# Miniprotein binders against p81326: the designs that were tried, part 1

No score or structure here was measured in a lab: all are predicted.

Target 1, 226 residues: p81326
Amino acid sequence: MLHFGGFIMEINHISKILEKEREEYIRNKVEEYLKQGFSKDDAVNKANQSWRTYIGHRIQDVIYNLLKKFLKDSGLKVTTDKALNNRNLPEELDKVKRLIAINYGEYLFLPDADVIVYKVENNDIKIIAIISVKNSFRERRFETTYWKLKLKESPVTSHIKVFLATPDKDNEISYKCPNGKPKKMRIILEYELDGIYFLKEDFEETEKAKHFGKIVEDIIEISKKL
Structure headers, positions and changes below count from the first letter of each chain, unless a header shows other numbers.
F, E and O stand for the ipSAE by ESMFold2-Fast, ESMFold2 and OpenDDE, each averaged over both directions (binder to target, target to binder). V2 = 0.75 x the mean of E and O + 0.25 x the DockQ between their complexes.
[cut] stands for letters that were removed.

## First folded at step 1 (miniprotein)

Design a1 (at its last look DockQ between E and O 0.06; V2 from the best seeds 0.00; counts 0 for: pae E 14.2 > 1.5, pTM O .529 < .8, placed apart)
Fold by ESMFold2, look of step 2:
Structure a1 (fold): chain B 226 residues (1-226), chain A 81 residues (1-81)
Amino acid sequence: as target 1 above (226 residues)
Amino acid sequence: DPEEIEQKLLEIYRKIWELELLLYELGDPEASERVLELQYEVEKLEEEFKKKGDPELIKEAKELIEKAEELLKEVKELEKS
């Protein structure tokens, strides 16, 4: 059986489907906003923002399910920040939530982590990694870096790996020095994060910038050290 | 042919993932439980395939695809309401 080959094929298939869907989605949303009375410029801007939100949720859920499937045999569990915000939280997830919370004096807040990987050993929960999923870097482009820095400030959370997963279809961070000019965003993200995982084939690979197909192996190796 | 069985398993997982995306917005507990049941069934089928290269597993995989397609149609109708 070719389990890792299936993982790579699933990633490529999803990316192709979503790319074909983008044009139809934008057209339909512009039409909807025009009918609501927005100007053409506003309708186009709102449609593009709607797509970025939509695609981010679709990619996040796919990544969640892929990691859940491919990490289960290694005894690793996966949840999401949205699941952790539910009012009726099971005890195990309540412990996960408390273990990733960031202390702001007397207040505790969760980092904006899309996917969380953890393990349970002898009723002890260890947080392994959080994966932030970004489709676009036009807004909140360094949010993931902020959460890494906050997690690093406490000995309780400093071991948690912070990864970024992105299709980066507009090549905003795919290369360090496109056309000979340093891309500040790529340089800072790669420096501060524990890894960047691209949901595409065409990018500049480095020790920290890899194809998403490597993330399962990396997480498993990290979990064995904890 | 192991590639054929693997492709059928991937097709089931793709339908389950689409269901989970739709149900994320809707929050329907009954449909979500049925999706969980499909996930358990396909995971069991995958484990059986790893143990046995039995051609009969292709038939079972096709039945799960049909079950997932029917649930997907139901959830899409709920989304429209």
Scores: ipSAE 0.000, ipTM 0.154, lowest interface PAE 14.2, mean pLDDT 77
Fold by OpenDDE base, look of step 2:
Structure a1 (fold): chain B 226 residues (1-226), chain A 81 residues (1-81)
Amino acid sequence: as target 1 above (226 residues)
Amino acid sequence: DPEEIEQKLLEIYRKIWELELLLYELGDPEASERVLELQYEVEKLEEEFKKKGDPELIKEAKELIEKAEELLKEVKELEKS
């Protein structure tokens, strides 16, 4: 049983923990790109981009592993869009993939689904939630909102909850109206999504904007209603 | 140096996290108890640090890191067996 106190403490420091690796990572990547024949400026830019991707994946992996751990006893299962992007899927995962697919007429595409929570009952799969993990909102700021809206358009997927999990290290969405000025992104994301979960303490809490420590309880509660 | 203490605490947290992930996969109750003990010690250390900002806590932090690293090695060995 994970001690809840320690878990909350660790999750709040994820960004700090990972940022300690940044200097060494950047140095090594710059050296790598220089050896590949890039200019110094290009090497630095590429290294910084690589770091953003790397840290994003690390946070996603952390969240995936935590959810997998904490939801196991509830009988809920966890997967990722990456796991679904295989040629030879087990029957269960093939069904999961089909149940989150969005119809574009001639084509079916998957939403960005960093983490997918589902249950299996009597060989039937029910998708419970999709969790999008964002370290920063520099790119594709409303992508999660787009996917939520697309999922709502089908009776097959309309029940799926869409959550955003973020440390929001740059305080882009931590507060709704800092200094009396509305943060459009926070307001829209909170309105359109089923919840926002912060991997930190310093944020404006609302009914939909919560600490990440609440996500397990919320998912379990949703699963009981499906 | 308060910065050094903060750094050491973060290292301990990282090690505890790695242990928790591994222990979940192994289902080892004894190892789980040891991790909880380390977690408790770290929480105490953090509380003391917040109250005092005492550089002398660096020694205690180093000892906890060593314990966490030892436990991590044990868990990794169990994973291979």
Scores: ipSAE 0.022, ipTM 0.399, lowest interface PAE 5.2, mean pLDDT 82
ESMFold2 (binder alone), alone request of step 1: mean pLDDT 75; pTM 0.654
ESMFold2 (binder alone), look of step 2: mean pLDDT 74; pTM 0.653

Design a2 (at its last look DockQ between E and O 0.07; V2 from the best seeds 0.00; counts 0 for: pae E 15.9 > 1.5, pTM E .480 < .8, other shape alone 8.571 > 2.5, placed apart)
Fold by ESMFold2, look of step 2:
Structure a2 (fold): chain B 226 residues (1-226), chain A 81 residues (1-81)
Amino acid sequence: as target 1 above (226 residues)
Amino acid sequence: DPSEIKEKLLEIIEKIFELERLLKELGDPEAWERVLELLYEVRKLKEEFEKKGDPELIKKAKELIEKAEKLLKEVKELEKS
């Protein structure tokens, strides 16, 4: 409980930091772009884009470290797509890379996943899940769904769960039918992915849409079935 | 000809892979929606081909290739501009 409680505390901490940092970051960036000669509207747009890139990397690092910390005692290992692109890849990670690759005849393509969870049993490697970490859906709305569809097409990769983790503070996918109008993004993502995990409390919970605090338990349960 | 439609399905899939690579670098969300549409149509056509070898499926495959080529051209122009 205390171990899991530390996981929840880390999530709440990053959410608080994200809220506090955003306003100052945007203000400073707008001022910077105005000094460069951009119009006010352009400076605001550029500042918001800059924020999305900045915060996305920070959230991914937190998620990677949390999953690595809380899954290790269950015999599960965690890596990233960046680590898999290193040229001097250890044999274990080379096997992970090959197991998540998409087959096209004699050529293999590596999905661009953020975090990969796997296990090792007697020199056998089994990929459990891929977690895509997204702060915003404006420019990469369906990338995660694309990779799930490709993984589903092969018996070698069809078992791999594809999850989305997001703070979604702008409520782009938090609710299916806000104000009586369907949110196509939420409906499509929930239908196509194996799970959506929110880094906040206010969202419409379903069988596939849960608080991020549930992801460790879900991954462990899935790993027992493989 | 079943062999011809299999060739065209592979051609469509190759174009979709190239689109995915370009879109990850470009970050165009509207283009991603169209890539998903292409994948859905490819999956449907592949399923129909496996159930039967209808000559009409070749026409559908050629239409999908043209859609993929148009999207690929659009994305390449965005990358250059």
Scores: ipSAE 0.000, ipTM 0.187, lowest interface PAE 15.9, mean pLDDT 74
Fold by OpenDDE base, look of step 2:
Structure a2 (fold): chain B 226 residues (1-226), chain A 81 residues (1-81)
Amino acid sequence: as target 1 above (226 residues)
Amino acid sequence: DPSEIKEKLLEIIEKIFELERLLKELGDPEAWERVLELLYEVRKLKEEFEKKGDPELIKKAKELIEKAEKLLKEVKELEKS
C-alpha cells in the first residue's frame, strides 16, 4: 500500500486549494485585459477563460509530478505531450513520440497525451499508458475516447491504456445513474476508456472508476504484463 | 399513442442521418464526439421503443441501428486500409 495518505488528502482538495488563488488571479487578469483595451465585460470573460486554462495546467502539472515521483522506483518513466513538441528530441523521447502517433494516411498526429507513461527495456520503449487530465467536461467531453479508439485501431498502439484523471468538480461523471437517470458522459467514458480516476472521494466506484490513489498500482501492474 | 411513436421513430431516423454524415468526418475528434453522443441517444430511443412493445416499430428501429453500426465498422475498416 503506497502510503499516499497525506498526499491523497491534498489531491482530494486540489480544486479547492487552487480556487483560493482564483480571486487574485482574476483581478490581475481583468486589469491586464483592461489595459489592453478590452471592455469590462470582455475582460472578465477573458479572465475567467484564462483561469480555466491555468487551473487545468496546474492540475496536470500536479498529476505529472506525482506520477513521476511514485513510478520512479518501479523504473517507469513519465513524459508529456508538451515535452514531445520539440524539433530536436533526445532519441528516447523521439521513439516515445513515434510510438504514440496516430496514422491519418499522409500525416501522423499525436493524441492528446497530458501524461505518458513508458518503460525502457533492452533499449526498446514500450508505451504503457496515456493519462488525460480534465478539470471539467464543458468542452470536448469525448475527446479522450476518440483518442482511445484511434489508438486501438493500430497494432502498434492498441495495447496502450488510456486513462482519464479528473476532480470532476461539477459532478458531471461522478455517478452513473443519480436519481435513476443515466449520466451519458459517465457511461460512455467508462465504457470506452480503460479507467477513470477521481481526484475526490465522493463518486460511484466501479471496476473502471477508481480513486486516483489507485492509478500508480494499476499502471505498475499493466507494465508487468507488457 | 401511435402519433408519439411515429414522432420518436422520425427522431431516430434523423439522428441516424446525422450519424451517417458525421461518419464521413470521423477524422475529426469533434465529429467523433458527436457520433458517440448520437449513438447513445439512438440506443436510448431503441430501449424506449422496446418498452412500449410495438413489434413493428422495434423491428424498424433495430434495422436502422444495425445499419448505423455497420457503417461504423466500415469506416473503421477503411481507416485501417
Scores: ipSAE 0.021, ipTM 0.240, lowest interface PAE 7.9, mean pLDDT 82
ESMFold2 (binder alone), alone request of step 1: mean pLDDT 72; pTM 0.619
ESMFold2 (binder alone), look of step 2: mean pLDDT 77; pTM 0.712

Design a3
Amino acid sequence: DPEEIKEKLREIFEKILELWELLYELGDEEALERVLELIREVEKLKEEFEKKGDPELIKKAKELIEKAEKLLKEVKELEKS
ESMFold2 (binder alone), alone request of step 1: mean pLDDT 71; pTM 0.582

Design a4
Amino acid sequence: DPEEIKKKLEEILKKIEELEKLLEELGDPEAKELVELLLEFVEILKREFKKKGDPELIEEAKLLIKYAELLLELVKELEKS
ESMFold2 (binder alone), alone request of step 1: mean pLDDT 67; pTM 0.503

Design a5 (at its last look DockQ between E and O 0.01; V2 from the best seeds 0.00; counts 0 for: pae E 15.8 > 1.5, pTM E .499 < .8, placed apart)
Fold by OpenDDE base, look of step 2:
Structure a5 (fold): chain B 226 residues (1-226), chain A 82 residues (1-82)
Amino acid sequence: as target 1 above (226 residues)
Amino acid sequence: SDEELKERIEKLSEEILRIYWLLEKAGNLEAMREIFKLELKIYELLRRLEETGDEEALEEARKLVEEARKIIEELRKKLEEG
């Protein structure tokens, strides 16, 4: 077992660590927006919105880089949907892009794929998994589920595992039935997705709902079956 | 070059993992958390370099690399003395 255990466990503190940066970030952004001619109220609102986007990207960056690092020795590669949006793609990434595309008749569209894990064997690309990273579920609660279902509709993409990774800071999906009341979002996401990985310790663990520390092993295991 | 800087940052990330493991063995929880925070900063800078690649991002990245290098060296020395 790659002794990544302790390092991965630090991810439990990511939300807390990043939250410490919020005040400074907000101050700087407010100042920036004021200089652009926005009112104080508008500047504050924009700064808060910017922070939400920023923190989402930071969490995505962590997951991307950790997966890239920990999967490297297994010969697995990692990319992002952002990387695939470039006009001039290397051949390898162009193949990746085509292999995750969803058919809408006259059009092909990419699923939301914050992280894409794939392998190269004999110049053939095999897509292993797509990881959606969500910091909060305030918007687009079932978007990842939609993409999973769409990927299942094609024999080209039906094998692709779709995972959700989240710190779930607001405990929206951490428990299935807190206080005896079913959490619709947790139940549906767990049912439809191949796995949910939590960047924290306080959650209800199930066969599909696991700590983020297990994602590397799970992906490697899946890759061996493909 | 931008590519050279990215490579340096990636190497630094690898070194952080190595030193983290040593710190973990030593039971130095404070230092473990400190270098993990550096890792988070590295990831931010990598993204900024990819998205903007502007001179400000490059300068910040250079500064961070140098700072992180010093921290790692200091931690290594402490681990060797203990």
Scores: ipSAE 0.715, ipTM 0.882, lowest interface PAE 0.7, mean pLDDT 90
Fold by ESMFold2, look of step 2:
Structure a5 (fold): chain B 226 residues (1-226), chain A 82 residues (1-82)
Amino acid sequence: as target 1 above (226 residues)
Amino acid sequence: SDEELKERIEKLSEEILRIYWLLEKAGNLEAMREIFKLELKIYELLRRLEETGDEEALEEARKLVEEARKIIEELRKKLEEG
């Protein structure tokens, strides 16, 4: 069950490839937006936002595939919010969707759940963890923390671990007190969430802030307690 | 305008973050829940403004900003009392 060495190699390799692609992607998108009539400043802003969306989807897919690969023989299943939004949802996934929904009286809302890890025992489903994938923290900075607190309020969802996975390329949450100044975002996210998993090596490691390569061991250990 | 109001909401969200950390260290769970309820309202409203921009969403955003200022003032007062 010593898979995490290859796991780390795949993560580092993918991140390096994606960074090499960034410059060409942004250049091409700026050209596209300029042809659509946007000003140069608007085209640059839109191109950067397009990259953040694109890289977020790519990272989510990478995380999904890696977790599926490395959790397969531990009896754990992995799905995504994208799969849960399909029409003609299979009964198993419909149960997963119902088990993570948050009740607001007459309304049901799904938390910010990009990747979901669960297990099936005698056709009963237990949700182990949800992983929110964020490439940047410019908008909706505390949505993941809010959903953790909402899940914690109900006895049927209070066991669900909420993790944040991020490359954090711009070092928005990588260090608690860079240059002696506290980074409130990092401190609050680490306190409220069950874990932050970085898709890079350069960050301040703590009990809850770890390299993404540790997530498989953590999930397996959690699943044995449920 | 819609863009000016959206910018003000985003700046307010940043201020809410700065207060949240202090309340957590003080162990004020009730105040933290108030902040998170406010943050949910702000994020839902920002999404509606981005998608529709209709006048009802804009007026609700203005009311929410006013409500947020009152809540932030009360939370800052609680932090001063310790």
Scores: ipSAE 0.000, ipTM 0.158, lowest interface PAE 15.8, mean pLDDT 74
ESMFold2 (binder alone), alone request of step 1: mean pLDDT 74; pTM 0.642
ESMFold2 (binder alone), look of step 2: mean pLDDT 74; pTM 0.632

Design a6 (at its last look DockQ between E and O 0.01; V2 from the best seeds 0.00; counts 0 for: pae E 14.4 > 1.5, pTM E .554 < .8, other shape alone 8.955 > 2.5, placed apart)
Fold by OpenDDE base, look of step 2:
Structure a6 (fold): chain B 226 residues (1-226), chain A 81 residues (1-81)
Amino acid sequence: as target 1 above (226 residues)
Amino acid sequence: DPEEIKELLEWILELIELLERLLKELGDPEAKKRVEELLKEVEKLKEEFEKKGDPELIEEALELIRKAYELLEEVKELEKS
């Protein structure tokens, strides 16, 4: 068993590795959008937006696969909100979907749940954690916080831990008070969430802000208390 | 055969582990050779499974291998730079 510790070092480079594809991806997308009749400026803007979505999904997939692999031996299961969007769900996933749903009166909606960690005991499902994956914080800066607060409002979901995983490529939340100025977003996210996990080494570590390599251990520990 | 599928999955896991080690110790010719050997073995198992008719599991396994190799190539390029 390659100790999770060895894989942790490689996680720090995921963002850098994936960014190597950017130039080619942008070029190809610009050509695609030009063929669709967009102006050059619009094509470039659309390509850049497409890249942000694409790279976000790739990072999410990496994190999902890592968690799925490293939590398997603990008997924990992993799914995604995307997997829950199907009309015909297996019974297990249908139960997972219901157990993370947020009540809005006449409607139930799912939180943004890029990764969902749960356990099955005696045919009962317990949701352990939701991991939101963010590559950048340009849009929806406090969306994960909103979902955490909404989950706290119900006794059905109040126990669910909400974590943020990010490479924080642009150093938006890596430090609390760089140059003596408080980073509002870091402070609020760390305060409201159960943890922030960085896919890099260059960040201010705290009790709640840790390297991504700690997330598996933390989730396993939480699972034992449920 | 469920046993053969299991063997394929085990080989894929070993491949991923070897790739991970290779990524850590880039420049290890022995690790590289072992990854290449393992790839050949996985490809051979793939061919055997394709003949026996569970295409969905094979496609998923192949996609995982593809992703692992893409990551390997990306890291190799990072070392050259």
Scores: ipSAE 0.012, ipTM 0.310, lowest interface PAE 8.9, mean pLDDT 82
Fold by ESMFold2, look of step 2:
Structure a6 (fold): chain B 226 residues (1-226), chain A 81 residues (1-81)
Amino acid sequence: as target 1 above (226 residues)
Amino acid sequence: DPEEIKELLEWILELIELLERLLKELGDPEAKKRVEELLKEVEKLKEEFEKKGDPELIEEALELIRKAYELLEEVKELEKS
């Protein structure tokens, strides 16, 4: 079994580990698309799109498995948005889905909640936190802040912590004022969210911007107050 | 300032996308009308951003997010009744 500290060292290098696989992944996907009859230019574009989806899912799976492993002894359970969209939901997960859904009249919409942490007390479910996993900030950079604002303004969901987990490989939000120039995205995300957890070593630490290894302790501490 | 202007424009465009998605999901005519009115307000913000590119528009954009949140709660209450 990996020690928690050893696992965290590996996760802080996840972008470097996965990037070594990128070139072979893209070559294999280009070959696959060429065999399907796409032009070379189309095959390359599709392969790059496939890689971006793949790496995002890989990082989410790593985070899910880490949280599931290291939170179970504290009585906390973990699920994902993918599991909640399954057609045949167990009763427990159906309740989790209902507790995080945003009601738009006759329509229920799940927030951007890649990983959900909850607990069960006497068959009552309490949502502790949702974690949005972003590999990069090139698309829909402020969706997570919208969902936090929505959750904050209702008394039944206002306790739910909203965290962002990211390797931030390209340093888009790693520092507030790199070279004296304010990064508005970092400043807004840190202000609006309950925490940002970096899956890398080099970033500006604050009370809300932390190494990912602190997330387990933080979630456990929050859960004790519910 | 150039990066700030580009970021703000992209944020405004994402807010427009959010409201357009919401408009497609809503069934109640009253709720649709109110979302349409908020969308017009956001489009005006986009126009102001394109003319000025002023950092103060970040605070205005955050306020529009809060207005959208309040509208969603009002729509939710209307559909319960």
Scores: ipSAE 0.000, ipTM 0.202, lowest interface PAE 14.4, mean pLDDT 76
ESMFold2 (binder alone), alone request of step 1: mean pLDDT 73; pTM 0.643
ESMFold2 (binder alone), look of step 2: mean pLDDT 72; pTM 0.617

Design b1
Amino acid sequence: DPEEIKEKLRELFEAILELWELAYKNGDEELLEKALELIRAIEELKEIAEKTGDPELIEKAKELLEAIEELIKLAEKHGNPELIKEAEKLLEAIKELIEKAKELEK
ESMFold2 (binder alone), alone request of step 1: mean pLDDT 68; pTM 0.609

Design b2
Amino acid sequence: DPSEIKEKLLELIEAIFELERLAKKNGDPELWEKALELLYAIRELKEIAEKTGDPELIEKAKELLEAIEELIKLAEKHGNPELIKEAEKLLEAIKELIEKAKELEK
ESMFold2 (binder alone), alone request of step 1: mean pLDDT 65; pTM 0.542

Design f1
Amino acid sequence: SKVYVLIEGDSPEDLKRAIEELVKLAEKYGGEVTVEVDGNTLFIIVEGLSEELAKKIAEEAKKIAEKLGLEVYIEIRESKE
ESMFold2 (binder alone), alone request of step 1: mean pLDDT 77; pTM 0.689

Design f2 (at its last look DockQ between E and O 0.01; V2 from the best seeds 0.00; counts 0 for: pae E 18.2 > 1.5, pTM E .758 < .8, placed apart)
Fold by ESMFold2, look of step 2:
Structure f2 (fold): chain B 226 residues (1-226), chain A 81 residues (1-81)
Amino acid sequence: as target 1 above (226 residues)
Amino acid sequence: STVFVIIKGDSPEDLKRAIEELVKLAEKYGGKVEVRVDGNELLIYVTGLSEELAKKIAEEAKKIAEKLGLKVWIIIEESKE
């Protein structure tokens, strides 16, 4: 079992454990927005949007800390897109940023990369994988697949594995053919990405769709081939 | 200390019986209970417990789930209080 602070957590239940916080969080946010002069309906809508952002960041932090802890002894380093947006970036992280950035003429953009795994060999940096963390698929449903395709276009980034990590509480991508009907989003994501890792128990397992607990072994195996 | 109990079952009647037994268990030890149903899963939070009572409730909750043929996951959260 994984341990975080004063809390033992089975990663497959993270969404349900965090949901206990929701009622208090929403009440506090509604009160804040009402004090700012919003109508009750607007305050509730804003509070729900704030909750979605909050829970997404919480899940990303858990994934980051897990990977950092369990990949350390394999000579693998972990960083985040937030760390790469620092104004005074250390030289190592500046190299990581340059190695994953995509050039669009006058503009340089980072792919959808919440968590980045890399290794350092003789001051040379090799990007192993990027992990996109999605709590829901209401917006930006296929942004991660777009970035995988862009990374494949260049010989210097084509080796980078692109993973999706999600609790998928609402079963938007958990099954390929629920009730006999193909789920377009699941099928496309699984086809285009290098893997989908679920932070829950109930989903259709395949070679690419796995329990999140397998991600450490998979990353280590990939790093040995690079 | 707080005990998080997650129970999964396909029978609404078995889930209702589990709720009844777990509420009685929490009341027996003076715990406060919050219950949520999410599809075929039951989430129960028992708060206001000493570490000793939290361990006792966790053990008894496991026995209740086993008696009813339900899958159960239990997490005990330590408290600074």
Scores: ipSAE 0.000, ipTM 0.158, lowest interface PAE 18.2, mean pLDDT 80
Fold by OpenDDE base, look of step 2:
Structure f2 (fold): chain B 226 residues (1-226), chain A 81 residues (1-81)
Amino acid sequence: as target 1 above (226 residues)
Amino acid sequence: STVFVIIKGDSPEDLKRAIEELVKLAEKYGGKVEVRVDGNELLIYVTGLSEELAKKIAEEAKKIAEKLGLKVWIIIEESKE
């Protein structure tokens, strides 16, 4: 059990830590948008939207860096869909890109893959897992599920595990049946995905719903079976 | 509430028609529509709906898809707004 004790504490508070920057960020963005000629209301709305995007990227970056660090010793490699969105890819990443691509007939498209974990053995690449990072579920709540289902449709990608990592700031999927009422989103996500990993302590733990601290171990275990 | 609609079809014309009809439907009920086209699949998000309207749109979306011979997958997201 990699006692990531210090790591676990930090990750649990990541949202809170990042939120400390919000006021300043919003203020600056509002000013920027006002200078661009937007109304006050529009500026505020745009600033808030910008913040959501910004904080989402920050969380994603943290998760990426953590996974990269903790999986390094296991020989596993980590990349992102952004890194794959390049015309000039090294051979290794080009292969990774091809191995996660979804076939739409004349076109290949990549699933949303905030983090991609893969291994290289004897010059062969095996994709292990895709991690989708969601700070909140305000939009496109089931998009990750769609990609999981699409990946299942091909023997090339059917083995790829799809995980969701989230602080679930608004407690949208932390519990299955809060107050006796089933939360559809939690139930569906847990059913369709290979795992949900929470960057917090206050959630209903199940076989598939775990603390983010377990993700490294789980990925390593999966990698050994491929 | 948000309605997430996935439509799949081989005919670009049918897909176009589906989009048009769904957009009209959403507009009729005051919803916002976001459409993503991935090859022969459409990902359609309709937001800003009451639960009742979401259900109605879902039903109508199914009918549209069936009429056009398209495959459809629909999820209604329960938003506590």
Scores: ipSAE 0.021, ipTM 0.343, lowest interface PAE 5.5, mean pLDDT 84
ESMFold2 (binder alone), alone request of step 1: mean pLDDT 75; pTM 0.672
ESMFold2 (binder alone), look of step 2: mean pLDDT 75; pTM 0.674

